# VH-VL binders against a5use3, part 41

Target 1, 222 residues: a5use3
Amino acid sequence: MVIHAIVPVKELHRAKQRLARVLDAHERRALSLAMLNDVLVALSYSPVSRIIVIGRDVETGHTARAHGAAFVIDQSAALNDALHQAAADIPDHAAALVAPSDLPLLGAEDVIALTCISGDKPGVAIAPAHDGGTNLLLVSPVVGWTFLFGPDSLTHHIAAARQRHLPVHLLRLPHLERDIDDIDDLIWLAQQPGDTSAQRLARMFLERKGAQLWQSSDMPPH
Below, E stands for the ipSAE of ESMFold2; O stands for the ipSAE of OpenDDE; V2 stands for 0.75 times the mean of E and O plus 0.25 times the DockQ between their complexes.

## First folded at step 20 (VH-VL; framework fv_rovalpituzumab)

Design q4 (at its last look DockQ between E and O 0.81; V2 from the best seeds 0.79)
Fold by OpenDDE, look of step 20:
Structure q4 (fold): chain C 222 residues (1-222), chain A 117 residues (1-117), chain B 107 residues (1-107)
Amino acid sequence: as target 1 above (222 residues)
Amino acid sequence: QVQLVQSGAEVKKPGASVKVSCKASGYTFKSYAMHWVRQAPGQGLEWMGWINTYTGNPYYADDFKGRVTMTTDTSTSTAYMELRSLRSDDTAVYYCARDIGWGMDYWGQGTLVTVSS
Amino acid sequence: EIVMTQSPATLSVSPGERATLSCKASQRVDSYLAWYQQKPGQAPRLLIYDASYRATGIPARFSGSGSGTEFTLTISSLQSEDFAVYYCQQWYDHPFTFGQGTKLEIK
């Protein structure tokens, strides 16, 4: 199964706004880019044939290209519109993997697990979010699919799959389910195993701010 | 090579409407949004709005809301800007320009619209 | 809307000399700032994007700097073809407003 990954990236100055009380604009921007980097690294070591990053920031483009990913200029603030735009060049028979850029703990093994559970036959595989959303979506084939990210997107994607008579596979990935929205989340991120770019930044930020509660860890295996 | 070719000059009466076209070539039309910018004689640039060429959804500057309509024809790779209820102060050169997310890298040659009694 | 203010309105500089153009935003726009050059009878040309990156084909003598609310376009050694009107534009929020322009003329 040929898989094309789509990585939608929110405008950097609009990303992680909920962290504004903890991080300044520059820090939030850096964190967002670090998370993007982490996602791209994970995808690069996964069985994905092509990575498509869609966004509007120069640095997002630089980051995408640095990882060998294609960069598509986002024409809309709406996520689903962006996803359809990014998917426009994906071959009809190919699968699409949607991986948001704000998954700092995404690993290649997560993508592999999702692809394994889906198999080589037509179907939909989803890594649900904690709030009924969708963290990862794998659709095969992508032709004719409508992306339905947003509130209760898990239910909506399942329904969409059913309408297309496609089997649905669910994979729980707890380490991807926590959003990074406040100081506790940053502390949590910093304390998780591994040494992703986002984790390193989180630790640095916390140290800078006097919250020395992080733990050092080795890089996760590729 | 990328080219944006606009329709010819227009002369209109106050209260009339004008529709300017912008034909794109040399690139995938639906991959880049299109902006519209105008410039009154001897004045600066004024951003009017832009349109998502993939979805067709436009965004208009407040000063033009209600009077402007931006559309696209993907089959002909053409963007359109219609300005209604024309006034004398609408006299300007109107430009279409390709969006690259952080600027406008290619511009049409401009369309002079003259509004006079 | 975000108001962009350029200064000076007119800048007179001799060929070979350095020109410094200013653009100020009424609020923070981070690095979401572009510079354009426009010559009489021509459409504008993109010079700088994201405050400091030169567009394709733009000579090295053009440079952009700044972030937040203060931005500068610098032409290190003016050439005859550089005398034109220069505009800044913010890309931080809608509407994507322009500055009123700076006319660079020969002294």
Scores: ipSAE 0.818, ipTM 0.908, lowest interface PAE 0.7, mean pLDDT 94
Fold by ESMFold2, look of step 20:
Structure q4 (fold): chain C 222 residues (1-222), chain A 117 residues (1-117), chain B 107 residues (1-107)
Amino acid sequence: as target 1 above (222 residues)
Amino acid sequence: QVQLVQSGAEVKKPGASVKVSCKASGYTFKSYAMHWVRQAPGQGLEWMGWINTYTGNPYYADDFKGRVTMTTDTSTSTAYMELRSLRSDDTAVYYCARDIGWGMDYWGQGTLVTVSS
Amino acid sequence: EIVMTQSPATLSVSPGERATLSCKASQRVDSYLAWYQQKPGQAPRLLIYDASYRATGIPARFSGSGSGTEFTLTISSLQSEDFAVYYCQQWYDHPFTFGQGTKLEIK
């Protein structure tokens, strides 16, 4: 099958706001762009034929172009509207793969596994999120599909597939289920095996925060 | 060559409505949202809102909610802005402008709407 | 809503000199800031976006700087065609508000 990946990217100033407790706006922006870069690298080594990035930031567009991806300007920042807008550029009989921009441990092997369980026939393959949502969605063919990301999206996408008489395949990918929302999540990311751009930034940020917490006036004796 | 061509000047009485058109050419109309901006004589620019040309969903600035309607006709690549219950302080040049996510890169020539008794 | 305040209201400068125009946001807008030029009887023209990038076809004498809440448009070596009104606009949040404008006049 011919697969077009869609990578929706949230406005950078609205991304990762829960991390504001530990990262400033510049650091959160850098982390979001690093995660986007990591997702695009993973997709570029996967069997996708084309990558479409949709967003509203100058730097998001620059990152997309650096990976040879198409860039589409998101008119409303409403996720499902953005996905439908991007999918309009996909041939009717092709498959669409939706991959969020904030999957810091996504690898090409995850995408390959998702495509393998779906086979080369019409169907829907989903990597569920921990909260009843959808981390990855592969739909073949894309024509007529309605994207239903949001609360309970796993259930809604399964129902949509059934309405279209498409088989559904579920693939659990636990390493993709952890959101990076707090300092504990950032520590977890830094500790995982690998050397992605997001991991390097997480390690750098934590070193800086550790140094600030352990200044000489606050260092324990001995 | 991107071009936005607006309808001609209008003279209206208080309480009337006006509908300004903005015909786009030289690009894919549904790929870029459209803004509406007005400028009273001798005054600055005032953002009125914008419309998602893919979904048809508008967003209106608070000062205009209840009086403005923004629509599109994708078959003719045309955006419309209708302002109702006109007052004399609605006298202004009304512009359409193409959204590129971080600015408005192409503007219509402007439509003067004069509201007087 | 985010209020954009430009200063000065009017700036008188001789051709060939440098002009510096200021724009201040009532809250942080990071780099989400555009600058426009408007000449009498014409629609505005995009000059600068994302605080510091020049739009296509804008001469190198125009430069933007700043982040957070305070922004500057600098025009080096003013030309006769640069005398106009300049507006900043924030792109951080709805409504996408403009500053009130700075009129750049020949001294």
Scores: ipSAE 0.740, ipTM 0.877, lowest interface PAE 1.2, mean pLDDT 92
ESMFold2 (binder alone), look of step 20: mean pLDDT 95; pTM 0.959

Design q5 (at its last look DockQ between E and O 0.81; V2 from the best seeds 0.77)
Fold by ESMFold2, look of step 20:
Structure q5 (fold): chain C 222 residues (1-222), chain A 117 residues (1-117), chain B 107 residues (1-107)
Amino acid sequence: as target 1 above (222 residues)
Amino acid sequence: QVQLVQSGAEVKKPGASVKVSCKASGYTFKSYAMHWVRQAPGQGLEWMGWINTYTGNPYYADDFKGRVTMTTDTSTSTAYMELRSLRSDDTAVYYCARDIGWGMDYWGQGTLVTVSS
Amino acid sequence: EIVMTQSPATLSVSPGERATLSCKASQRVDSYLAWYQQKPGQAPRLLIYDAYYRATGIPARFSGSGSGTEFTLTISSLQSEDFAVYYCQQWYDHPYTFGQGTKLEIK
């Protein structure tokens, strides 16, 4: 199975907006790029033959090229349109793996596991998110596939696979079920085992903000 | 080498429409969006909008919404901008320019549209 | 929409001297700013993108600085070919608005 990975990257100034109450714009940008770096490292150690990053920032392009990934300029505001644009570069009979840029705990073993449950046959393998979404999507073959990320995307992707008479395989990967979108997610990331770029930044930011929160109060903590 | 070659100058009456073409060469047309920018005589640059060359979906600046239509023909690698219900203050040079996400790196030579009675 | 304001409208400077052109945004645009040069009868030319990076083929005497809402284009040693009109453009949000321009003239 020949697998081409697509890594869609949101415009950096629009990413991680729920963290704006804790992290400034520069910190959120750095975190987004660190997560992208971590995902690209994981994919580079996996059986993926090609990585396509699609985004709209200078630094996203630099990060992609530093990992030997192709960089495609995103012409659209919509995630699914960007995925279809990137998939146009994938040969019809190859598989496509969609990996979001904000899964900093992604490992090569996750990709291997996803390919193993498909068994070298046409089909769709999905790592679900805990909220009814999709964390990883592997589609073989990619030709004719319609990407349906968004609310209830797990259900929509299962239905799309069934309409095409493709078997569906689900693989729960709990360490990937949590997107890094708010302060509680950042705390969770910092507490997980490992030493990814995103984890190091999360730990640094939380230590800095914890000290700042204490220093900004003129009242005792109790 | 990348080139954007626009259609020639046009003279129009108020109330008419004009359609300016922009033929791209030297790169993969569907890989880069196309902007349209105009410049009235002696004035600055005014962004009109852009078109996604992969999907054909445009975005129009508010001042032109309802009067402008942007399209592409991917078989000829050509972008089009049509401006309807012309008035004298639409007299300007109209440019196409290639999007790279953080700037417009190649520009057409410009098309002068003159609107006079 | 984001209004981009350039100053001064006209700047008179001698060849060999330093020119400093200002661009201010009505709201935060981070580093999402481009600078263009336009000579009479020509299309604009991209000089600087993402506030800081020179476009391909742009001489080192051109540099960009600033972030947030205030930006500067600096030409460190003016050449005769640098006398033109300069525009900034924000790339933060639609519509991607331009400043009104600064004309750089021989003093």
Scores: ipSAE 0.741, ipTM 0.875, lowest interface PAE 1.2, mean pLDDT 91
Fold by OpenDDE, look of step 20:
Structure q5 (fold): chain C 222 residues (1-222), chain A 117 residues (1-117), chain B 107 residues (1-107)
Amino acid sequence: as target 1 above (222 residues)
Amino acid sequence: QVQLVQSGAEVKKPGASVKVSCKASGYTFKSYAMHWVRQAPGQGLEWMGWINTYTGNPYYADDFKGRVTMTTDTSTSTAYMELRSLRSDDTAVYYCARDIGWGMDYWGQGTLVTVSS
Amino acid sequence: EIVMTQSPATLSVSPGERATLSCKASQRVDSYLAWYQQKPGQAPRLLIYDAYYRATGIPARFSGSGSGTEFTLTISSLQSEDFAVYYCQQWYDHPYTFGQGTKLEIK
C-alpha cells in the first residue's frame, strides 16, 4: 500500500497560544517547529512513500524541505480545507495518513502499527485523541474521502468510513493523547522517555523557568 | 514561466461597477491564493483582500466589505475582482498578485480603473 | 489593523552609497514582514520576505533586518536601477497592510 502522509501546520505565531503564560512568542514558535521536526523524523522512518507539509511559514517550509518533504502553501488555515488541499495531488488509489505537527512523541513505530492494523485492503485506521478527537488518520484509498477533523472527529470519521462501507480500525496510542497546553504539560513532556527535539526544548524551557531539569539518563526506558 | 495577465483599462461613471480579471499561467492555479492590491495615482499600495483559489473563499479588507467581490474560475485559471458603487477615489491601478504565504511574488501588469463623471 | 509606518518619506542618496530604509509596525509582527520595490509604471516586485530573506533574483546588496516592530531595508551600494519606491508589508494579521512607501531618489 502506497501511503502519502499529510502534516498540517498552523501558523507559527498562532501556535501553542495556551502556553502564552509560560512561554514567550519565540519559545512557542521554537517548540512548534521542534514538534514539527519530531513528526517529520517519525514519518521519515515509517513506511510512508511521500510526506506533504502544508503551512504558511517560511521556517515551516524550510523544516519540511530539510526532511525531504513536499511543502504546500496553506491558503485558509482551516484544518480540513488544508487537508483537502494537500491531498489534491495524492493519487486516487493511494492511502493518506494525516499526522498533525503537534505530536511531539510520535514515533515511526506508531505509524507502522497504524499501517499494520489497517492492512493492505481499503479501510480507515484511526488513533483517537482523549477528547474524542483524532490524532492520526489513515485512509485507503483517499479518493472520495472527506476530512472531518475537529470536535468529535473520531465519531465523524467512523461514520464517514461506514457510510463508504469501509472497515474501521482503532489504535489507542496513549503517549499521543496529551496536549501540551500548560506548565504541567511541559513538565510531563520533559519527563517522558526519549529525547525528541520538543522534549529537549521543554527541558530547556523548564530550566529557564526555574523548574527541575531532567536528564535523558534519568528517564525511564522507553 | 509564471504570468498573471489582467484585463484592460476601464472607464466608469460614479455608482457603476467594474470587474477586473486576472488570468494565471505557468503554475497550478489552485495551489496559490490570489491577492488584490490597488494604487491610486501617485499614492501607495492598498491591500484589498485575497481569495483562496482552492475553496473559492475570499477575505476582504474592511474598507471594501460590501462593495467588493472576489471570485475564481479554476477551469480557466482566472481570478476576478468586482468593485461596486464606484467613486472618484476608486480611481486606481488594480493589481492581482500571487500569494506564497509570506509575500506576493508575481504580479499582474495592473488594470487602470478611472472613475469620472 | 496594524499600521505600518515607513521613514523617511523621501531618501536622497548618491550612487554607490548606502541606503537605509525604516519600517515600523504599530504592534508586534514578529518576522512577518515583506519589502517590495516599485518603479514608475511597473508592478511592485518582491525584494525581501520574512524580514530577512531575499526573493529569487534579488541582488545581494539588498538586505533586510529587524523583528517585532522595527524593520530595516538596506542597500549597501546603490545602483542606478535601485532608485524607486519601496514598500513594506506585514503578514502577521489581516488586513495585510502596507507602509506608505519610501521614495529613494538620486542625490
Scores: ipSAE 0.779, ipTM 0.893, lowest interface PAE 0.7, mean pLDDT 94
ESMFold2 (binder alone), look of step 20: mean pLDDT 94; pTM 0.957

Design q6 (at its last fold request DockQ between E and O 0.80; V2 from the best seeds 0.83)
Fold by OpenDDE, fold request of step 21:
Structure q6 (fold): chain C 222 residues (1-222), chain A 117 residues (1-117), chain B 107 residues (1-107)
Amino acid sequence: as target 1 above (222 residues)
Amino acid sequence: QVQLVQSGAEVKKPGASVKVSCKASGYTFKSYAMHWVRQAPGQGLEWMGWINTYTGKPYYADDFKGRVTMTTDTSTSTAYMELRSLRSDDTAVYYCARDIGWGMDYWGQGTLVTVSS
Amino acid sequence: EIVMTQSPATLSVSPGERATLSCKASQRVDSYLAWYQQKPGQAPRLLIYDASYRATGIPARFSGSGSGTEFTLTISSLQSEDFAVYYCQQWYDHPYTFGQGTKLEIK
């Protein structure tokens, strides 16, 4: 199965706004770019044939190109429109993997796992978010597919797949399900295993802010 | 070579409409949005709006809402801007310009629209 | 809308001298700021984007700086072809507003 990955990136000044109480604009921007970097690294080590980054920031473009990804200038304010734009040149028979840029703990193993459960036959594989959204979406083939990201996107994508008589495969990835919205989330991120760019940055931010690190049981259900 | 070639000068009466065309070449038309900017004689640049060339969805500046319509013809790689209910103060050079996300890198040569009774 | 204010309205400078043009935003626009040059009878030309990046083909004597609400376009050593009107434009939010322009003329 030939997989083309699409990484939609929100305008950096509009990203991670929920962290405004914790991080200043510069820090939020840096964190967003770090997360993008982490996603691209993960995809680079995944069985993905091509990576397409779509966004409107210079730094986003630079980051994309630095990882050998194609960069598409986003003409849309809506995520799904952007995704369709990005998917425009994906061959009809190819699969599309949508990986949002704000998955700081995405690893190649996650993508591999998703591809494995999907198999080589037409189908849809989804890593659901905790709130009924979609963290990862793998669609094979991409032709005829309509992206339905947003509220309750899990349900919508499942329905779309069924309407097209495609099997649906779900993969729970708990480490991807926690949103980073406040200081506790940053602490959580910093305390997770690994050393991603986003984690390093989170640790640095927390240190600068004098935040105490503690263990939290606020994990998404497994 | 990227080029934006606009239609010729127009002379209109007040209340009339004008439709300016902008033909793009040298690049994939649907890969870049198109902006419209006008400039009254001796005045500065005024952003009118832009259009998503992939979806066809436009965004208009408030000052032009209700009077402007931006469209595209992907088969001819042409963007159009129609301005209705023309007034004398609509006299200006109208430019199309290619969007690159953080600026407009290529511009049409401009189209003079003169509104005169 | 975000109001962009350029100063001065007119700047008179001698060839070979340094020119400094200012652009101020009514609110923070981070680095989402572009500069254009326009010569008489011509369409504008992109000079600087994202506050500090030179567009393709733009001479090194042009430089942009600033972030937030205050931005500067600097021409280190004015050449005869640099005398024109310069506009800034914010790309932070719709509408993508322009400054009123600065006319750079020969002293």
Scores: ipSAE 0.915, ipTM 0.953, lowest interface PAE 0.5, mean pLDDT 95
Fold by ESMFold2, look of step 20:
Structure q6 (fold): chain C 222 residues (1-222), chain A 117 residues (1-117), chain B 107 residues (1-107)
Amino acid sequence: as target 1 above (222 residues)
Amino acid sequence: QVQLVQSGAEVKKPGASVKVSCKASGYTFKSYAMHWVRQAPGQGLEWMGWINTYTGKPYYADDFKGRVTMTTDTSTSTAYMELRSLRSDDTAVYYCARDIGWGMDYWGQGTLVTVSS
Amino acid sequence: EIVMTQSPATLSVSPGERATLSCKASQRVDSYLAWYQQKPGQAPRLLIYDASYRATGIPARFSGSGSGTEFTLTISSLQSEDFAVYYCQQWYDHPYTFGQGTKLEIK
């Protein structure tokens, strides 16, 4: 199986908006890029033959090139359109792996596990998200596939696979099921085992926010 | 060698329409969106919108939404912009320009459209 | 829509001098700003993208700076070929609006 990974990246100024109550725009941008870095590291140590990053930011392109990934300019804001655009460069008989850029705890072993449950046969392997979505999607072969990410995407992808008479394999990866969308998620990320770029940033941001509390008028000066 | 070649100058009466072509060469047409920008004589640049060349879906600036249609022909690597219900203040040079996500790196030579009563 | 305001409207400068052109956004655009140069009878030319990155083939005397709402284009030693109109453009959100331009002319 020849696997081409697609990593779609949202415009950085639109990413992680729910964290705006805690992180400023520069911090959210840095976190998004760190998570992308972590995903690309994991993919680079996996059996993926090629990584395609699709996005619209200069620094997204720089991060992709730093990992030897191809960078494709996203012509739309629509995730599924971007995925189809990136997939146009994948040979029809190859497999496509979709890995979102915001899985900071993704490891190469997760990708390996997903490929193992598929075998070297036509099929669809999915790592579900906690909310009825899709965290990882491996489809083999990619020809004729329609990407259906979004609300209820797990159900929609299962239905699409069955319509194409492809077996479906589900692999639950609980460490990937939590989105990083609020302060509690940042705390959770910081507390998990490991030393990813996103984890180091989360720890740094939380330490900085703690220090800021001591500079308020409610605390005595040092 | 990237090149965008536009159709020639046009003279139109108020109420008519104009369709400007932009033929691309030297790159993969469907990999880069195309912008349309106009410039009235002695005036600044005005963004009109852009078209996704992979899907064919356009986005129009509000001032043009009811009067503009942007299309592509991928078999000839050509983008088109049609502006309808022309007024004298539509007299301008119309440019196509290739999108790279953070700027427009290659521009057509411009097409002068003159609308005179 | 995000309004981009350039100042001054016209800047008269002698060759060899430093020119500083200003661009201000009506709301935050982070670093999503491009600068273009346009000479009479020609299409615009991309100079700077993402506020501070120089486009390919642009001489080092051109530099961009700023973030948020306020941006500058600096030409550190003005050459005779640099007399043109300069436009900023935000890339933060639709519509991708231009400033009204700054004409850089020989003093």
Scores: ipSAE 0.770, ipTM 0.892, lowest interface PAE 1.1, mean pLDDT 92
ESMFold2 (binder alone), look of step 20: mean pLDDT 94; pTM 0.958
OpenDDE, look of step 20: ipSAE 0.835; ipTM 0.914
ESMFold2, fold request of step 21: ipSAE 0.749, 0.761, 0.748; ipTM 0.878, 0.888, 0.876
ESMFold2 (binder alone), fold request of step 21: mean pLDDT 95, 95, 95; pTM 0.959, 0.959, 0.957
OpenDDE, fold request of step 21: ipSAE 0.912, 0.911; ipTM 0.952, 0.952

